# VHH binders against Probable F-box protein At1g14315, part 26

Target 1, 278 residues: Probable F-box protein At1g14315, of Arabidopsis thaliana (Mouse-ear cress) (q9m9t0)
Amino acid sequence: MQLLPHDTVEDILERVPVKSLLRFKSACKQWKLTIESQYFQAKQLICSAGGKDLNLVLVSEVPKRYHIYQLFHNSCDGLVCLFDYQTLNNIVYNPATRWHRRFPVSSTNTWRYINPSSPYRINTSSSRGHALYVDGSLYWLTGKKEIKVLALDLHTETFQVISKAPFAEADHRNIITRSLNNRLCLSVSKPLQQMIIWSFNSENKTWEQIYSIVNRSVTQSLPVAILEKNKLLCCPRSNSRQLMIYDIKTKSVDSVSIGTYRCGDSVFCYFESLISIL
Below, E stands for the ipSAE of ESMFold2; O stands for the ipSAE of OpenDDE; V2 stands for 0.75 times the mean of E and O plus 0.25 times the DockQ between their complexes.

## First folded at step 18 (VHH)

Design j3 (from k5 with T52Y G54S; framework vhh_7ocj_1; at its last fold request DockQ between E and O 0.08; V2 from the best seeds 0.00; counts 0 for: pae E 16.1 > 2, placed apart)
Fold by ESMFold2, look of step 18:
Structure j3 (fold): chain B 278 residues (1-278), chain A 121 residues (1-121)
Amino acid sequence: as target 1 above (278 residues)
Amino acid sequence: QVQLVESGGGLVQAGGSLRLSCAASGFDFSSWAMGWYRQAPGKQRELVAVIYYSGSTRYGDFVKGRFTISRGNAKNTVYLQMNSLSVEDTAVYYCATSWFTGIESGDFDYWGQGTQVTVSS
């Protein structure tokens, strides 16, 4: 039996799920060195994102041993950010590897300002004030009368208004941001009539209306992810122990039990990674 | 069609109690905020209480712990327990609802017809 060259081993390993890669570290020294290299970890992340291997994170608001955590709505490169209200720490956490690091809010030596600062106040007291990470940028909705999409490009550290809302007559209170199929999307819901989902094409800097939904259960819910080409995973707000899957083509709705967990604004998907902050 | 039907109003002696109910239909009740407002003759409508879909609550300053809002999601009903009533509590009480989360003004999109509460000396 012939041994595989190292470049063939690398190609195989980069297509393997993170949990399997952790198991493979114990298999041989060559695979361990390959898996731990910064180049491979970055390459594996790119392949995993392209492979559409999504994982669901559910957040409970119930106290767990005197700690109450808040998630910041989605993940970046397989990392999530939590806030511990008891210790006033931000926590960067990798769910796949269990790596984490705490960043105290009070530590001035760890934090810096971005200059120039945002040209608009970010309204953090509403569902519109949650930052959304997509493809190297953070996004917010700003304003109340005239809603704009504010972006922070993490590479250049530059704020820019990339667009006004792509619709003229929508109730501005019903616009939320989501990462769907790794693209910035705006979900516009008139909860008793319709939900329209717009997707931003970053190459052309234009908006496309990708879904128009009239199912009243779906229009009173929050989109979470695209599971397949024509299926949308949705989270009803409230004390629901169910998620729903809406098939765009058949217009059918299936329910998915999530056991004892509750739906809320803190349900999101993430791609597994080996990334750590160090 | 969104429908909000208040009940439980009436005449009560000062120091007494009333429990208001609001039956709701035409929307997914458990995902919407519910509120109570009141309007006395010659006065502007004012917030009494609100309960959000998360279960958190907010009260008008004049309530001073005397009133309690609650919701029964299985019955699509919101309640207002009113204790230690005084003549100043005489007003029409309105049930209201909205789907939108995190609105700062507390603007409500749908309103009931109201129920009269009259507190006698």
Scores: ipSAE 0.121, ipTM 0.576, lowest interface PAE 5.4, mean pLDDT 71
Fold by OpenDDE, fold request of step 22:
Structure j3 (fold): chain B 278 residues (1-278), chain A 121 residues (1-121)
Amino acid sequence: as target 1 above (278 residues)
Amino acid sequence: QVQLVESGGGLVQAGGSLRLSCAASGFDFSSWAMGWYRQAPGKQRELVAVIYYSGSTRYGDFVKGRFTISRGNAKNTVYLQMNSLSVEDTAVYYCATSWFTGIESGDFDYWGQGTQVTVSS
């Protein structure tokens, strides 16, 4: 790589798995400097998010066994936020680099205030209080009878209520936020009857129905990822060691083994990053 | 169609024990929450116990460690072991199920016909 221009080397490195990049840091001082630069890390994340590789994170939220609770519905720039019930600490974890940091939970441990405040109360004790991160914004579901999506743009630090969702009459218990294809999505289920997946179009600020599924098994599952060739990866929510692949065209369901891991509510797509926080 | 069939109820003396069973069908049992409710004469239906798909449980305040809810996914059956029964536990016990997301527990969507539990002094 020493024979290649610096820019070319960076372009190549951006597409290398994080595990390998960590090894490369030890191989060359110049590479180490590059890999540790914020600029490179930002570019690498973009490449990771745009890649075709599917990475999944599974978080067990059984306090009695692991004392861990997930604070977000997915990862933020390659970081996973967890709560440790035993130590009463928030944990920021990078699964790709294995970096982690603990933050004690206290009334005085406030990082920042956002002004103006959210137009709606965000209660983190409920599933609705858990944010979904998509492309620089946090999203929450609010309300029971009239469900709204609250968005926080992290760049502008402004709250916005997204346009009226077409699921206002749906049972709020069966609405979940998902990041599918790096887009804000909602899964609206009537278990045993139907599952409708909506995708938010940020350009025209409208909700688009992308899937309508009536398969009984799928309607009792959680969508995890959109796969190639019109397939949907689903989690059965049964502590199963198998995921489901639903073919939208053929309406067939296949199973895929995930080894010793188990399905649950906390399954989401993950993008590898080199990011850590100071 | 979803079906819930309770069994195991009956007459028992105070201090005695009963084990209720609920056979479930018509849905993916392993992914749904299962629960027990009871309704005494002249009283409102109240939650006895819930077991989530994860195995986590929640109990009514009156249970005080006397009852244990469990599930056998292989048999699509939920159980309620009731110990140290008192006259106040006399009620119709209902099996219930619901599919919901998150950590919040709400009302159940489907109910069994119930089984009578009578505790004599």
Scores: ipSAE 0.714, ipTM 0.878, lowest interface PAE 0.7, mean pLDDT 89
ESMFold2 (binder alone), look of step 18: mean pLDDT 80; pTM 0.821
OpenDDE, look of step 18: ipSAE 0.220; ipTM 0.624
ESMFold2, fold request of step 22: ipSAE 0.000, 0.000, 0.000; ipTM 0.122, 0.107, 0.164
ESMFold2 (binder alone), fold request of step 22: mean pLDDT 80, 80, 80; pTM 0.819, 0.822, 0.818
OpenDDE, fold request of step 22: ipSAE 0.610, 0.678; ipTM 0.815, 0.860

Design j4 (from j1 with Y53W; framework vhh_7ocj_1; at its last look DockQ between E and O 0.58; V2 from the best seeds 0.00; counts 0 for: pae E 6.4 > 2, unsure alone 64.3 < 65)
Fold by OpenDDE, look of step 18:
Structure j4 (fold): chain B 278 residues (1-278), chain A 121 residues (1-121)
Amino acid sequence: as target 1 above (278 residues)
Amino acid sequence: QVQLVESGGGLVQAGGSLRLSCAASGFDFYSWAMGWYRQAPGKQRELVAVITWGGSTRYGDFVKGRFTISRGNAKNTVYLQMNSLSVEDTAVYYCATSWFTGIESGDFDYWGQGTQVTVSS
């Protein structure tokens, strides 16, 4: 018999790591029912998203070694979308629960059509073809000289060009879209020279330059997360087993071991969730 | 500073093989794309092979499976194994590197001085 009201217990459980929650399912039938409820899972996600804990998912984009490719940058409700080159299936994966589901690629490679269609051709074979998910929308960069940001609102299923790039001239090859602090960001790099990070304000639809970095190592890396106001977590595009923490003020770089994992292009922050697709 | 130093060029008979090496320094070797270009006299520089940071490879149309680009594990070196060489492969071969995203190989940012490859009939 529980000494605490069930609602109190639920409040506590919402703040417990997903890994522990999974274990708790075996401890009590009532907890299992709670943890498996959609209501609880939704609340847990909210708590997770509102928390200060940094959760990273590392997905290698080296097909030859791992046979996995990231289709979308960032995560959606704790889920990651991957592509298996061996089986030619899309995989929806929950890193926290290890739940996954494979979706076969249709013969037409088309699930359904969105009308109206994108005003720009999206080539998924290029870096520009990789969508970034941020707060219910997918984002792409379009154009070579005049770079624009294309957004797909997943709720309304509408495409729109939300803005021009905040820079006049840049090598399109060195522009990377990232979600930092749950905002659309652009990392514009002149490797070995400078990296500028722009953050998009969805409310007023303006860009703000939030970082200008000249550290040689950092300019060759990918921004992953803003840890603190003046600290940027970066990931080398190599098989390094270390992330970098760059201090904007001190200009120092600290290394963080990621154990047996390896760095890659598909390192990003996510919120742990219990979500699965039924 | 970025440095690319090619080696392994020389004279070889048609049908022969040659292995070019490019020693790279001054950048995160495994975070950048590496490539080989060649330029024959009176011709434009053309792409021979590219290996992306992720290990994906791309070859020029003329390669037809004869050449292989690879990264060395220990010495920040990129290799170009060339087999079944023909007289038409005579050119100066250049090592190149670029930090760019995606799998597309565009213009490279840095170049070596090149190494001469001559294939005799």
Scores: ipSAE 0.528, ipTM 0.794, lowest interface PAE 1.1, mean pLDDT 86
Fold by ESMFold2, look of step 18:
Structure j4 (fold): chain B 278 residues (1-278), chain A 121 residues (1-121)
Amino acid sequence: as target 1 above (278 residues)
Amino acid sequence: QVQLVESGGGLVQAGGSLRLSCAASGFDFYSWAMGWYRQAPGKQRELVAVITWGGSTRYGDFVKGRFTISRGNAKNTVYLQMNSLSVEDTAVYYCATSWFTGIESGDFDYWGQGTQVTVSS
């Protein structure tokens, strides 16, 4: 008989975890309509991203999907882009809802050209060619002698070179892009010796060194996330059931179990969302 | 300390086979690429085979079809099976490792002492 105003319902629901939202669709028609609206799903995503929710996907540990690999290291709006090289399909997947849709490479309405095209060749198969999604843009490292940051704004579909890399001399084999704390970061490693993490300030177009790590295990690992209290979550490339947490203040390394899963190259974080591709 | 110890070399007649082994320690073996190189007397060192942590392999142009690289994940060991050997395969064979995923980015960073392979007529 008594229903809450729609605006009040939205404010309550946007703070609720995705799994609870999926259960609440059965509660009443008002809640179902609100949860399914594209406006609410966008609002919930923004609220979840601001809350630093951490969720991991271990794609390499899926027992019957050995032909599927990640096209990008991180997620976009709670969605993951994968490729199934057995069936030649791109796959958009929502880990929170388990929704997915396949997009065949052979379909002409699946692909279109961006004009003007990239000023640099983009190669996703190289270690420097991994695309990274941050806040509406994709980023690559390009170049051989002078490493540059190339951006694609997904809204305008335009390419731009936005910065030179923040280091004077480095073995360029050791540079990996990451999204840490919703910022474009570079991890520059000398394995067994040192790892330096740089964060890009898009407001000033400058780089800041946020970590300098001297640890034999951490320098052989891939950063995954920055946790509260100056801690870095890292994934060993070894086939391990453990992740590492490095504390920048105490310089200690702790292990955290990922249950029965094994660590691999396809560990990443994502924010939960209700987003689906219609 | 990174260590690579080769074994399995020796004398074989032309047409014969050998299997080389390389035991690795001092680093996280499963995170690193492994490779074999060779150097004949008076010649430059050349690539024989590379295997990544994901199992992808690459071979030098002269070796395709005759040699196979593999890795024993439980034993921290990389292998080179060499078949149909000829006198031109006589060389010191070196095990090598690098954390990086491709030889396009540079040379391997750590090397073993080598094992002699001699092919006689």
Scores: ipSAE 0.056, ipTM 0.533, lowest interface PAE 6.4, mean pLDDT 71
ESMFold2 (binder alone), look of step 18: mean pLDDT 79; pTM 0.812

Design j5 (from j1 with G26E A33T; framework vhh_7ocj_1; at its last look DockQ between E and O 0.29; V2 from the best seeds 0.00; counts 0 for: pae E 16.8 > 2, unsure alone 64.7 < 65)
Fold by ESMFold2, look of step 18:
Parts: C-alpha cells; structure tokens; sequence
Structure j5 (fold): chain B 278 residues (1-278), chain A 121 residues (1-121)
C-alpha cells in the first residue's frame, strides 16, 4: 500500500461525514492533526455545504421532563445557540460533535463595537427585528412604509441596505424570514389562504417568487427546507408529532412522523461541521 | 383566527391581589411572545409585562416588583399575578400576542377585549 500525499489525504477527509472524522482521529497522528486544524475545519464546512447534505435539528418538549433550553436563532456554520434557564447562560453548541461553550449573560471582554454602525435602527422588539444568518451575513427587515433588507457582512463588518423587499405592503404579522437552500427567503402568508415564498439572488440582487401556495394545511405552517426542487418541508405551527412534505407539482401533502418529538418553532436545518469556539 | 380571552379581573381592596389569565386559541402560544397592557380612562395603553417564548420577561417601570408574568405549560395560557394593588392600578387590562417578536415594544399582532380591574380604598 502506498503512502498518500498529505494534500490528497486532506481532500479525501474533507468529504467524509463528521461522525466518521471523529472516529478517524484515533487512526493516526497525522489524521488527528489534520482533522483538528482550523484550516481543515473551515474547508470541510465549505465542502459540506456544497454537498447539499442537510440535517434536521428538533428541539421539543415531547420528553415528559421539564425543559430548560430555548433556541435563539437558526443554525450558523453547524452551530446553534441555546439559553439554559437553570444556569442563566447562553450556550453555543455543535450537535454533530457535541462540543459546547457557555457564555455568561453579563458583559465579556470579547464584546466590541462595529464602526461605522448601522445606518438604520436594528430593533429586536418586532417580528421583523430579528436577524437571520445566511452564508456569512446577517439580514434584517427594516423600514416602515417601504420594507428594506439590511445586511451585515460578518467578514467585512459592514452594514448595507442591499435591496427593497419584493412587496410594497404586507401584513407584517405573516412575514417569516428563513434560510432555504442557503439563500435568504421571505415567506409572506395569509394563514388558511395563501403563502408566497420569495428567494433573494445575491449575485444580481433580485428577488424571485419561487412558490405560490394555495393549500389550507401548508399556509398554516412554517417552511423548514426545500427538498429537491419541487418539495417543501413544512412544520405545522402547533405541537404536531408530524412534519409535512408538500409537492409543488402534484400539490400533494405527505406526513413524516418525528417519533416522540414534536414539531414547533424549533425545527431547522443545518450543515454538519467540526467548528468550535475558543 | 387567533382569539385571546382574558379573565380574573374584578373589584379588589387596596393592598390586595388578583391573578389575571389569558387563554390563547388556534396556535401553540408557548412559541409566541405574550404581553399584558393596561389602559386607564383617558390614558394611553401602557406596558405591564411581556414574556417571550424563551421565558425572558420585562415589566413596565410602574410595576416595581409587584407583578409577575408567567406561562401555563402546555395550556396556551399566560398569567399575570398582581400583588400589593393600589387605586392607581385601576384600568382595563389587555392580553396581546405576536409571532417571534422581541421583548421591547408593543408591536403586537393580536389583542384581547380586556378585563376590568378596579382597586378600591
């Protein structure tokens, strides 16, 4: 058996599932060093996202025990954020590796200001004030009469208004921002009537209406993921033990059991990663 | 159709206590932000308390530790425990809710019809 060049080994390892990489750390010292490097972990994350491999994370009260955790936002680079009500700490957690780090609620020496600051008020007190992470940027909806998309590029730490929303007026109670196929999407719905999903093309800064759905069950649900080009995974807004798959072409709805877990506002998709925070 | 139904209001002597309830229909309200507001005659509505789906709370400045907002687990109900009531607390109390909204403003999508609280000396 020939020894493989290190760059060939690295290319092979980056395509391996995270669970297998965790097992491979014990195989040899070179593989352990490679898998633990920050360079490799970043490269593996990019490869995982490009491979279109999605995982679901369910956070539910279906266990009969008292629940003490709350999710704050969607996944970022394979990480999720939880709040632990027992310790009053925020927790950053990697579901694939089970790595976690607690952060105190009080001020830390790692906080700093972004300069220049946002050109618009960032307000977390409304349905449109919560940031959405997509592909290295944070997004908000802002404005009162004409809704605009405000972005913060996390690499450059620069705020910019990148587009107007694709609608002039909408019932703000029914606007949901989601990351679907790693793109910024807006779901605008009238429950029990219609749901329209818009996808943002960051390359040319335009919106595309990708779905217009008139289905009583689906318009009462939260979009979770796009499965293949014609199927939408949805979560009922109730504590259901089932998810729905809506086929856009046939307009059929299938149910998917999630066992003893219950669907709610805590169902989202993520890409597996090796990322941890020191 | 989201419906909010308040209950537990009434007449109470100064220094007494009341527990208000708000029942929400047609959704899993545990996932929603819930709030209590009040409006005295001739005054604007003002925040009493708000609780997020994560359990974070905020109170109006006038509360000064006298009121506590809480959720009924799995019952789609939110409570407001009101202690050490004074005549100045006389108002109509409203329940409100919204999807995934922050704790800071009164930008709520759905409101109840209100329940009267009257504090007598």
Amino acid sequence: as target 1 above (278 residues)
Amino acid sequence: QVQLVESGGGLVQAGGSLRLSCAASEFDFYSWTMGWYRQAPGKQRELVAVITYGGSTRYGDFVKGRFTISRGNAKNTVYLQMNSLSVEDTAVYYCATSWFTGIESGDFDYWGQGTQVTVSS
Scores: ipSAE 0.000, ipTM 0.142, lowest interface PAE 16.8, mean pLDDT 69
Fold by OpenDDE, look of step 18:
Parts: sequence; C-alpha cells; structure tokens
Structure j5 (fold): chain B 278 residues (1-278), chain A 121 residues (1-121)
Amino acid sequence: as target 1 above (278 residues)
Amino acid sequence: QVQLVESGGGLVQAGGSLRLSCAASEFDFYSWTMGWYRQAPGKQRELVAVITYGGSTRYGDFVKGRFTISRGNAKNTVYLQMNSLSVEDTAVYYCATSWFTGIESGDFDYWGQGTQVTVSS
C-alpha cells in the first residue's frame, strides 16, 4: 500500500478538527512532529479562520479552578483570555487544546512599553478596559459623553482614535463591542426598546447600521454571531441554558440549547487553533 | 433605564442580623454582575460584596465572613445577609449592577438609592 505524500497528508490534517489532531499525535511520530510545528499550526489556523463553520466557545460560569474570573469577550488565534480576581492572574486558555497559562498581574510585570503611549488611560479592570480583538487590532471604547473608539494596531504598535461613535447621546452603559463577521461592531441598546448594531468598515472608516431590533428579549441580549439568512445569534442576559436566534426578517426567535452551560458573557465565536504561548 | 430598589435596612442592635434585598422589575439581572456597597457619613463608598454572573463572590476586607451575597430564586433579586453586625457597619447600603462582566469598585453601571443600616451599641 503506497502512502500518500507527506504534503498531501498535511493538507488533509490542516482541515481536521483540533480534537482529532490531538489524538493523531499519538498515532504517528511524524504526525506529532508536524502537528507540533509552528508552521503547521499557522496553516491550520488559516484554514480554520477561512472556514465557514461557526465555532463557539462556552466558558463555564464557575470553573472549579477559579474563584472569580472576568471574561474578555473575544478570542485571538484560538486563544481566550480570562482574568482571575482571586489570584489576580490573567489566564490564557486554548479551548480546543485545553492548554492554559497564567500570567500574574502586577505593576512590575510589564511585557514592554509602546511608544507613543495611548492617548487615553486604559483601565483593563473596567468594563471599558476590555479590549476587543478584530483583524490585527485591539479596540476600546473611551469616554462617557463623547464615545470614541481607540484602536491599537498590533502590527505597527500604534494607537489611534479611529472614529467617534456613530451615534449621539447614547447611554454609554448600554454600549458593547463585539466582533461580528470579523468586523468591529457596536451594539447600542435601550433595554426593552431597541438594539442597534453598527459595523465598522476599516477600509473607509465608516460605520454602517446593520441591524435595528425592537424585540424585547433580543434587546436584553448580547450579539454573538451573524448567521446566514439574516439571523442573529444572541446570548440572553439571563440564567438561561439557551441561546437565541433572531430572524431579522420574520422577527421570530428560536432557542438553541447549550447543554449544561449557561448564557452570559462567556459565549463568543472563535477559530480553533493549536496555538500555545511557550 | 434600569431601576434598583433596596430594602431590608433599619435599626439593629450590635450582634444582630439584617438581610438586605435588591430588586429590579423590568430586567433580568441573572447574568449581570451585582454588588453591594456602603457609605458611612464622612467616609468613602466601599465595596461590601460582589457576585458575578457565574455566581462567584468577592467581599470587602471588613466582612470577614459575616456577610453573604446571593442571588434569589426570584427573578431579578440579590440579597445581602449580614450577621454579627457592629456599630462600624452603620452606613447607607447601595445595590449596584453592571451589564459587563468583571468590574472594579465604582465601575457599576446602575445604582440604587440606598437603604440605611444603623447598628446600635
């Protein structure tokens, strides 16, 4: 039986779920070496990101190993960042591989400085301090009365205010940032009244209103993903074990079971990866 | 707008107990971060207790196991069970909530009007 060329095998492996890849590591030494290579992992990530499959990460509300934790509501290269309030550690976690690493939070634990510094003070412990990663940049909302979007380009390591908020006189408390369709989005809610979702175009630096929703339940939820056929996946702000699918056209709401998990800030889209930080 | 209403405050003797309640009628706060703060006359507002959307709790240093924050079975209610109260616990107690996960003191989005707790010697 003639074996397939290794390159062909790699091409196939790049499209295999991460869980399966982990098992395959034990099947063949050559596969293990391939799967553990940075080159392969990078390629696999590209494939994963280019796929049309929706991948959701659901983090337990009360992980046994954490006393109190804060979620960052996005992923980067398949990694999720958590903050443990008890230990004062940042936790980088790969949901697909279950790899994790703790990083202590201290004034002396500085990775490095970026020059020039941010034009605005970023308090990472605040609600506004939560960075959203989208397409190579980190985004923050700044200000209260006049909301601005602060961006850090991770490639150029430059801060810039990319825009003002596309709305006037909104309650900043009801503004959340989300990555939808790999775009920076703002969800502006008046609970029980309306939710408007704005999407940022990075090319022309304009905001587009993509959704205006008046459904009572949806206005109290977090947008998670845009699904095909004008459907919005939402996570209710309740102790629910159901996600919500809102149809923009029919204005109907369907529920999707999430098993033993509960809804909250712990639900968001990500791409599976083999990435770890050594 | 989110409205928080505190109740359960009052006068109690030292060593006594009180149970504070915070309720909102229109919003489901089950997945919201909830907290209790207090402010004594002439003092800065300080954190008493926080409960995250996942049920994790954090307490102020002065609590020392005397207080318990919990979510009620009733929709949109959070409780603060206060035991072994002392005169130093006299303050206005405020309920607070946040749409966002993981917040520091003062980062809450909505606040109640407060309820007076007075502990007599």
Scores: ipSAE 0.006, ipTM 0.311, lowest interface PAE 10.1, mean pLDDT 82
ESMFold2 (binder alone), look of step 18: mean pLDDT 79; pTM 0.816

Design j6 (from j1, 19 letters changed; framework vhh_enristomig; at its last look DockQ between E and O 0.36; V2 from the best seeds 0.00; counts 0 for: pae E 13.1 > 2)
Fold by OpenDDE, look of step 18:
Structure j6 (fold): chain B 278 residues (1-278), chain A 121 residues (1-121)
Amino acid sequence: as target 1 above (278 residues)
Amino acid sequence: EVQLLESGGGEVQPGGSLRLSCAASGFDFYSWAIGWYRQAPGKQREWVSVITYGGSTNYAESVKGRFTISRDNAKNTLYLQMSSLRAEDTAVYYCATSWFTGIESGDFDYWGQGTLVTVKP
């Protein structure tokens, strides 16, 4: 028998880490039912997303049987989409619950059609074909010479081209899309020379340069998270077991050990959730 | 400065094997895609193979099943194991690298000076 009203218990549970929630499932049948309910899971996600706690996922936590090749991180409702480069299949993975599922490639490679269709062809055979999910929208880079950002609002299922990026002349090969602070960001690199990070403001539809980095090591890394306004967490694209923290002000780089994991396996931020795909 | 130095070229008989090496410096070796190109006399340079920072490999159809690309991160060295060599494999082989993302061919930014491979009876 619970001493607290059920509603109160739920409110508390919504703010508990997923790992703990999973343990709580075994402690009480009522809690299990609550935790496994879609309603609770949705509420928990809202709480998680509304919080300022940064969750990092190391792709290395995915079962080793999967050969993961991650070009762009994609987190949606606590789920991450990974690509197995051997099987050419996508894997949906919940880092918090460790639930995962392979998504078979349909024979037609088509799930469904959206009308109207994209105004631009999305080449899924390239890195540009990988979508970035940020705050209810999917984003793609299109074009080689004139780079455009294509957005799909998942709620309205409408495509739009985002305002001209200030990096139209940049080499498309060196542009990486990232979600930083739950905002669409673009990392534009001249490898070994400079990395500029642009952030898109969805309210005023403008791009803002938030970082200009000339550190040789950082320019060869992937931005992962903004830790503080002046510190950028970066992931080397190497087999390193260390992340980098770049201080924008001091221009110093600190290393953070990630234990037995390797940076070659993508590291990125996500909101912790109990969500799974049934 | 990015530097790539190829070695291991030479003369070999048809059906033979040869291993090329590319010593790399001036960049985070494992973080970059690195691969091989070749240019035969009187022909355009053509892509041969690539290995990405994630370890994915790709090969031109003409060399698939015969060539194997690998890397030693500790030595900052790229390798190309060539087997079942043919006369048409005769070319100068170039090491190339780029920080581009994805498995792409033909979009490398830095090149070595090349090493000559001659396949003849």
Scores: ipSAE 0.200, ipTM 0.600, lowest interface PAE 2.4, mean pLDDT 84
Fold by ESMFold2, look of step 18:
Structure j6 (fold): chain B 278 residues (1-278), chain A 121 residues (1-121)
Amino acid sequence: as target 1 above (278 residues)
Amino acid sequence: EVQLLESGGGEVQPGGSLRLSCAASGFDFYSWAIGWYRQAPGKQREWVSVITYGGSTNYAESVKGRFTISRDNAKNTLYLQMSSLRAEDTAVYYCATSWFTGIESGDFDYWGQGTLVTVKP
């Protein structure tokens, strides 16, 4: 029998969900070779991101002996970083394929310096001072009185201050960085009153206020993702078995069950991929 | 505006007990992590305990088994029940809260003014 041309097989496979691709690897040798190629995996990642294939990863404290936390607050190429408190290892993990690799925080690693070093002191005194990865760069908040957004472009290895924050005076305690719609966003809250979300356009180097939310529960939540039809997925600070979906147009709040898992700082989003690091 | 007001401090004999309270307002008390720090004269501030929405608690090793943290969400009040008090427990005790939950987020963004606890020699 005449087999499909390789280009046609590739076009079909790139539209298939990752779980199905894993099953297809056992179906025939041609599909296995295609799915495992670096070129296809890069193309599938681009197609998944462009198709808005958004997935959630929930990291539970169960069993209690093994505490795993997301230390970097978002994904890169369908990979996430976790910290294993028991072994003191960073873990790079692909939730779609269950591939992972451990990286000890000490001893076996050779650290290198970036020259020139950061021109500003990075605020590492709180969990909100951790770097956020977005589209090839790492981002930090700097300072307390005048807040700036510091970026490190991972390709050029250069630091850049994006600008002063898009808001005049804000308490650093009320500002959270997030990756929403694959863009750097700042969530600025006045507790129980208002939450304003700003999005940075790296091509234009401009800030845009994309949401202004007046809702008691949403203003104290952690934004997780922007969904289709301008709905905002939020993680309540409570230890809830539900996430919130806030509809920007109707201003209604709906709940989404996360099964036996609970909300917290262990919820993050990723685009599915076949990527692994060896 | 977030406000935290501690009370219940005072003098107590060694081996005695004392209950601290923290009245909270200006945030969703039920949803936020809240806990206690203390600062002895001339020393750095140190963490004592924390409780999250789901009732998960953690304690500094020096107070484990002697102190119990709890909260009453209907009254917007955090408590610290201190038992078997020692001279080393003499300090100003601070109530603190944060947007984040869980043990890893024990760093706190908002602080009260403190209440003095003195354990007599």
Scores: ipSAE 0.000, ipTM 0.283, lowest interface PAE 13.1, mean pLDDT 69
ESMFold2 (binder alone), look of step 18: mean pLDDT 79; pTM 0.800

